# Designs tried in a protein design chat: miniprotein binders against d3e3m2. Part 7

Target 1, 234 residues: d3e3m2
Amino acid sequence: MVELRVNAGNVKNPNVHKIGIIALGSHLENHGPALPIDTDAKIASHIAFQASLESGAKFLGVIYPAHELKEINHGIHVSLEDLTDEIVKVLKSAKKFLRISSVIIVNGHGGNLPIVTTLYDIEERTGLLITLNSKIIESEGPHGGSGELSMAKALGIIDESQVENQTNLEEYGEVGLYMFGEARRNDPNIEEGALDVEENGVYVDDVYGQELLKLAINSVLLDVEKQLDSHYGY

## First folded at step 22 (miniprotein)

Design k15
Fold by ESMFold2, fold request of step 23:
Structure k15 (fold): chain B 234 residues (1-234), chain A 99 residues (1-99)
Amino acid sequence: as target 1 above (234 residues)
Amino acid sequence: SDEELKEKIEELLERAKELVRRAIELDREGRYEEAFELYLEAIELLLRALRKLTQAARKEPDPERREELRKEVEELRREIAEYMKRAEELRAILWAERS
């Protein structure tokens, strides 16, 4: 029976050990020829890991499956129910073995947004306080567009030789969600994004990408502060 | 269209200006967590405006107008960096207050 040194390292509030940070993205989704199919997972994982380093909260890795609306059914995704069940399964394991009481889910994929409707169910089934942080997908702009290209440049996962082909929307209609007519009719934000890539093209800007990543990381750090204040008695 | 892009940029900048004004007020009152949050919200809008302004500069065929837009892009970048720096300073203050 060893006593864990919860104050070891750069830890001012040992309650950070009760907070988990986990990435949620998409591993199997086309993003045009300049971006890898796991762009969302890599961006979300980077944000989650960096936030865990700075806050001292526990990094829990990345959730493998992702959801997408049927009218956008591009890539390999699961139903909302199956994603919800997998999140519960992963978080129960983390709670059982790591003694966490709350989690921040860093979401890097727009198709996962419907999970907001099942957060209460996840909290009930796990006994964890859950915060869903989707800041980066709210900030990055159109799918496979300049925001993702710029962040990918900052992360070193872009194929810059293919950027000139990124808006060949006849071949890569997933860019801007351009090819998904029903989705565009149903959601004015999706329509705006599709028109944006068609009318304005895309570009790569390393500094812009770095600022997007900073925004997202600081947003997660704010969520850590809020959990410490509201859930752990600060 | 060019008119739609210009209108959207102005809308984003106006919304961000209001958030920054409120963030500065909270900052001066010592309400650092609230200020930190509003700075991040403003920065998000400014980054969206930056993307659109950069698109406008890249599309501009007139070299004199294009150079004007490029300078506006650089000024907006500096503004974003300034607010991000303050936001991160506030985060450091909040972290220190937990000791």
Scores: ipSAE 0.851, ipTM 0.937, lowest interface PAE 0.5, mean pLDDT 92
Fold by OpenDDE base, fold request of step 23:
Structure k15 (fold): chain B 234 residues (1-234), chain A 99 residues (1-99)
Amino acid sequence: as target 1 above (234 residues)
Amino acid sequence: SDEELKEKIEELLERAKELVRRAIELDREGRYEEAFELYLEAIELLLRALRKLTQAARKEPDPERREELRKEVEELRREIAEYMKRAEELRAILWAERS
């Protein structure tokens, strides 16, 4: 069998080849007029891919389905069970073909947060060490808000001509999840986001977006280091 | 309210300040991984503060106060950039140590 050059390229630690990084977002959600429906998937994918470039860990692509609360119908989503099953399927394939031992899931969609409750199940079914990284969700602010707009600017996927219309909440009520009264009543964090957009509007700042992305990428790189320590005792 | 927003910004900045203080100490001690982690936590809080402060500046109707807020925004931007730079330097050190 061929011997792979595991030290070739900008790979400082060949053990990173045992680590996979995969994006989890949403491909089918309205984000107002200034952002594409696959904003979350593209943000997550960028973070995941850049982290793989920097660390040398294996880039595994992006999970296709996404989860969301039933009360929030701004997109097309699947059940938590179905999402979990798809993740298991994809990661089993990655393990089989790429001989990885651990995975970092880079989550760019708030509706996927409940996946934290199924991580153990995913680990059991795949035999992989799984780290869920939702740093960008923790940092970016409201749905379709200044954080996502600024990152979208940095990534070149924003329609800047529509930013002025982004806060027309009567027409684009998905922004800040404004239109979802039940969800807002049930979750103070959702209510805070909706009020933030309503009261403060939105802005686009390229530098702010870049710093958010850098934070998220560095956070994933920290998770890579932790997984290296876990597997190899550094 | 404006006062609540101000209070939240101040809280975030104070928490970040403490994290940076600890990060600097760990950095000096050569505990680079721990320092790196704390810098990232601080940067997260500072970015939240930056968003809120920027929003406040944009909404401020008084020109003088608005200018003051803009200056604070720019200072905060510089601070974030500084800590991000150091965090990335620490990351580079950590990777070199793992070679």
Scores: ipSAE 0.898, ipTM 0.953, lowest interface PAE 0.5, mean pLDDT 94
Fold by OpenDDE base, fold request of step 23:
Structure k15 (fold): chain B 234 residues (1-234), chain A 99 residues (1-99)
Amino acid sequence: as target 1 above (234 residues)
Amino acid sequence: SDEELKEKIEELLERAKELVRRAIELDREGRYEEAFELYLEAIELLLRALRKLTQAARKEPDPERREELRKEVEELRREIAEYMKRAEELRAILWAERS
């Protein structure tokens, strides 16, 4: 039987090999003219991958589907049930082939937040300890706003020539979720974001974007620490 | 309103200041994981404040006031960088202790 070199590379603690990190975003959502439709997926993937690089945890890639409120129609989404089922399927595969014991789901899309209600189901069906990390969603600000634009700048996926058009809310009403009146009425946080974009516009700052990404990465690394403690009693 | 924005920024900064204070205390006590966590929480608030303050500076019509706000932005940037650096140092300590 082959013995794996679990201490090889920059791995400081071989126990980290029992931890998987997977991104959850959205690949098919409008973010105004300056951002690609897969912004959330790429931001989440970057955070997840960088955290895996720094910790040594296993990078598991990215979940393909995403969920969103029915009142917010800026992309293509699936039901919460379907998203949950896909997550279970992917994580079962990861567990089967990679012998992991826990997973951190790095969520970069606000519409996926209801997954918090299905985490227990995911844990039961997979036999994995699951941590949902949505720090970037909590930190970035409005949809298609300065936070996402700045991170997109840092990642090299922004079209800076379109930033001036980003706040043309009549044409690009998905920015700040401005066009979604019902959603805004139902959720004060969504309303706040819409008003922020409307009243304050948007800007791009590379350093700001980098700091946001660092915050999110470090947050995931904290979750890795906690999972290590849960598994090995540190 | 401008006053509401100012109040919100001040609130964020005050909350962050308290978190940093506690983080420093925990750090001195060798409670690095807890300190790390509080630094991250503080940084989150500071980044939110930074966004709001930057937006305020960009919109300010008075050149003198705009310059003052820009100075505050730069000070806040430096502060965030400092705390991020320390957070990452603490993280490194945590990993070293587990190796």
Scores: ipSAE 0.898, ipTM 0.953, lowest interface PAE 0.5, mean pLDDT 94
Fold by ESMFold2, look of step 22:
Structure k15 (fold): chain B 234 residues (1-234), chain A 99 residues (1-99)
Amino acid sequence: as target 1 above (234 residues)
Amino acid sequence: SDEELKEKIEELLERAKELVRRAIELDREGRYEEAFELYLEAIELLLRALRKLTQAARKEPDPERREELRKEVEELRREIAEYMKRAEELRAILWAERS
């Protein structure tokens, strides 16, 4: 019988083999007519997959459900408790079958940010070290705006014929979260984003999109480094 | 307003300049993981500035001022690419040292 060559291929450090990288986004949230409804899931999946390729850490796929604030009345989302339970379920399966001991969750959706308050519960229930990486949502700018359009261009998922319609905010008020008055009142960052798309519009820039993706991928690779330092003695 | 946009861009660039200065010092001292992290923080601020500067260039009605802004956009893109290249080189060094 043949021994498993767990470190074969492009593995940067033998202990990265015990690290899993998984995407978390939203599959059912409107992003205007130029962007697919699963934009968040696709962007997060690309970042997670590329980081796994470059580090040798195991790619664990993408988590299906997402959370969102009640003030944002669109899309299909679940409660924070249900999202947390699904994360635990998926990660228990990964731990059981893949011999991982830590995970980086690549979050591509702002509505998921509250899971930061349940990370300890997830760690306790799975026995895994968990890092949440939300760099791309912190960096991309307003919802359905130039950052997401530019990344979508780089990924080949944009409908460029619809970009001219992206800021028709009467029709596509989800762009910039413009139509969600209560969310805008509750969060000055959401208000700033809404005013930005209204005043400045949007644009598509492939180079800008590529640099945003590189930033996010390298941020995940830094998290891999930190997990190696803190969990595995590097 | 245009003045608010210009002030925000200037603030982002100055914050990024300070982070780059710190990153370069750490890089020269051989503190590569710390430098890598600071380069990424600086690049994030520069990408925010790049988006706003690009918006300003697209909105500028005066053709000569618009061209000046486009040159600034191009220069900022080169700076971002330079720092990203160094960040990725540092990452490669750190990971080779672990092999």
Scores: ipSAE 0.889, ipTM 0.950, lowest interface PAE 0.4, mean pLDDT 91
Fold by ESMFold2, last read:
Structure k15 (fold): chain B 234 residues (1-234), chain A 99 residues (1-99)
Amino acid sequence: as target 1 above (234 residues)
Amino acid sequence: SDEELKEKIEELLERAKELVRRAIELDREGRYEEAFELYLEAIELLLRALRKLTQAARKEPDPERREELRKEVEELRREIAEYMKRAEELRAILWAERS
């Protein structure tokens, strides 16, 4: 029987094959007429996959459900408990079959941020070290705005014929989270984003989109380095 | 407002400048993972500034001032690309050291 060649290919450190990278986004959330309904899932998946290619870490796919704050009532989302349970289920399967010891979750959807409060529960229930990387949502700017449009251009998933309609906020009030008054009252960053889209509009810039993707990919690669240092280096 | 937008751009650029200065010092000291992290933090701030500066250029009604802003946008793009290139070089060094 042939022994498994775990270090074959572009894998510089055998411990990297014990690291999994998985995307977390949203498949069913409106982003205005220029962006697909699964924008978050596609961006997160691209970042996760590219980081896996460059590091040699195992790509684990994308988690299906997403969470959203109660005051942002649109899209198809689940409770924090249900999202946490699904993450545990998927990661238990990955651990069982893929010989991984740690995971980086690449989060592409702001509504998923509350899972930071359940990460230790996920770690306990799976026995995996978990890192949550939300760099792209921290960096991209307002929902359905210039950052997401520009990344979508770079990825080839934008409908450019609809960009001029992206800020018809009476029809597409999800852009900038403009329509969600309670969310805007509760969070000055959400209010800032809504006003930004209303006052400044949106634009598409392929180079800007590419640099945002590079930032996010390199941020995940930094997480890989940190896991190698702290979890596998000792 | 336009004044608030310009003030925010200046704040972002100043914060990024400090991070770059510290990243360069760490880079010269051979502390590559720390430098890599600070370059990425600086690049994030610069990308936020780039978005806002691009908005300012698009809204500027005076053609001469608009062209000046467009040149600033292009200069900032080149700066970001340069820091990103160095960040990626540092990551490659870190990866090679693990072999």
Scores: ipSAE 0.888, ipTM 0.951, lowest interface PAE 0.4, mean pLDDT 91

Design k15
Fold by OpenDDE base, last read:
Formats: C-alpha cells, structure tokens, sequence
Structure k15 (fold): chain B 234 residues (1-234), chain A 99 residues (1-99)
C-alpha cells in the first residue's frame, strides 16, 4: 500500500483528513432580479470550500437537491425524505472512498432546516458523525435581502444593475418571501423578514458581505475543532 | 416603528458587549477556544445590528440625523473588524496547538 503524505501542504494536523465538509443549498430558487437562481448553493459552497482550504479538511462538493415548505413555491424542491436519502448516498460514497469519520454539512438554504430531524438517521445509515452548520442562514437576514445581496457582491455573482428593482415586490414577491402569505402567517420569523424588506428595502455592501462570509467560515472551522475533539480528545 | 428599531439595535449591542467582555477575559486567561466561540457569537449580533443601523441611516429623512447614524455605522464596522481579526488570530493559535 502507498503511504500518503498526510502532513503535506498547509495540513498541520493529519487527523483533519478524517473530516469532510460538504455544501447544502438550493440551485433552483428565484431570488429577485439581482441574484442568480443558485445563490444559496454558491454561498454555501464558498463557505464550505474556504473552510476546507483553511483547515485542510476534505472538500466533498455540494448536495444537488434541496427541500422547502410546500407553501413556498419560488423554486424546485424535493421531499425531506428524498433529500435525506441523497445525503446518505453521497456521504456513504465519501466514507467508502475517502475513509472519513465525520462530516460538516454547510447549509445555506432555510428550507433545508428540517434536516435537523433526520440527522440521527443519516448518522446511523452512514456511520459518520454529522454536524449541521446553518450559521449563514441565522445571520444573513431575509431571502434576497441585504445580506445575500452583499455576499453576492463579494462573490461576484450579483447583477448590480437590477438592485434598484429587487424590492419591486409585486413582480418579485419571492424577495423577503413577501408573496407567501400562508408561510408568513405560520412563522413569525418569516413575517419579520417580509416586513423588513417591505419597510426597509435592501442595500448592497461589499464589506458587510465579506464579514458575513468570514463569520460563516470561522463557524465551520469551530465545528472542525469540535469534531477533532470528539474523535481524538484534544 | 423607529422606536422599536432603535430598541432592537440597542438590545443587540448590549448583548454583544457582554459577550465581548467575557471573550476578553477568557482570552487574557489563555482559554482561547472559549474566547473564540464568544467572539463569533458577539460578531453575529453586531452584524445584525449593523444591518439594522445601516437601514435606519439610509431611510432617515433629516440630513443631520442621517449623518450621525452614518458615523455610528462606521464605528460599528470598525468594531466588527477588530473582533473578527482577533477571532482569526485565536483560530490560528488553536490550530497551531493541535498540530
């Protein structure tokens, strides 16, 4: 058997090779005219990839499907069961070929949050320690709002010429989830986001976007530290 | 309302201030992982405050008050940058200790 150079590159602790980082977002959701339909996937992927670069953990790519409430139909989504099955499939492959022991799932889409209820099932079916990181969702604010616009500016995926049209909520009601009355009635957090966009509009700030991304990346790095402690008792 | 927004910003800033105080204490004691965690929590609150404060500044109709709010925004930006820098330094220390 070949001996792998586990300390080569910026890797300071070879145990980090037992950790995988994978992005989970949404590739097929409207975010108003200024943002691409795969905004969540690209934000999550950037955070996951940068965390893997800094820590030396294995980058596992991005999950393709996404989940969302049925009453929020601004995109194409699958059931929670189908999303769970796909995650299991991908992570089983990663474990088989890469000999990892744990995974951090970097989630950039609010509709995926119910996956917390299936994490134990994922762990049992894969034999991996799983950490779900949704820090960016907790920090960014409303859908298609100032947080996502600012991060999109930092990543170079924004259409700045359309920012002035982003809050035309009659045409682009997905912004702030404004158009989804049932969802707003059922969840005060969704209502708060919709009102925020309606009352305060949106802005773009490159530095703000960069700081949000840094926060999320550092949060994932903290999860790497915790997984190292869990496996190796540092 | 404007008053509710102001109150929410003040609440976020006060909560963040307490977290920073504790983070500095832990940092001084060499408890870097715990300090790192608290800095991240504080930064999250400060970034939420920054968004709200920026929104308030943008929609303020009085030019003098708007300028005051913009100054507060810039001060908050500086504070966030300072704590983020220290958090990243702590992360580097933690990673070196585990090598």
Amino acid sequence: as target 1 above (234 residues)
Amino acid sequence: SDEELKEKIEELLERAKELVRRAIELDREGRYEEAFELYLEAIELLLRALRKLTQAARKEPDPERREELRKEVEELRREIAEYMKRAEELRAILWAERS
Scores: ipSAE 0.895, ipTM 0.953, lowest interface PAE 0.5, mean pLDDT 94
Fold by ESMFold2, fold request of step 23:
Structure k15 (fold): chain B 234 residues (1-234), chain A 99 residues (1-99)
Amino acid sequence: as target 1 above (234 residues)
Amino acid sequence: SDEELKEKIEELLERAKELVRRAIELDREGRYEEAFELYLEAIELLLRALRKLTQAARKEPDPERREELRKEVEELRREIAEYMKRAEELRAILWAERS
């Protein structure tokens, strides 16, 4: 077997090889007629992959299952426990085969946020240092709204012919989580998002979408810097 | 309401202004990782303001006021791009220091 040239290519800091970057999204969730069913997975994968290209950290792909609040019974999702178990399984495999010691999980789906309560369990079961980066979902605004439409425009995955129909909330009530009355009653942020799409509509802005993606990518790159600090001093 | 939208925009802009002031100070002091982090936090707030300001411009019925809002949107876009450029320059400095 040929000697492995682990530092070949554009690699400035060899410790990046200890870091993996993996996307977490949702593959089967409606986002209105202008956005693909796997919008979350594609956005998270783009952010994770671009961060891996720019940092040299190992790209680990995308996690298939996603979680969602029980009040939002839409899409194909799993329990928090099942998602946590799947993350552990995937990361154990990555650790076993790739010699990583830390991972950044790039989360593109709001329903996955409860993973914050199981991060220490994931770290304990894998022996990996885990950073959860949810910057894009914290920044993009309402589900299926202008932020996602604008990012989708930048990525070339939008169906612009359907944008005028995006806020037909009687047909596409998933937009803004408008149709999920129980979730809206339980969470004022969800209610605000639903009212936002109903009252203010949606729009597509390519420049805005590009800047959202840059923000998210640079946020992951900052996490890479912080994880490199944890490996420093050896 | 339209008044609520305007109030939220001003709140976001003021919070971002405070973060930018601190980020610039850190940048000048050579504390580049801290500056990079604060620039990104400020940019996030500015992007949230940009979305709301764009909504306000699209909803404005008066053509003269609408054009004023569109110019404000354009100015905010340029400001965001300027801070993003500096943030990316700081990132490049940080990575060069590690190799």
Scores: ipSAE 0.887, ipTM 0.950, lowest interface PAE 0.5, mean pLDDT 92

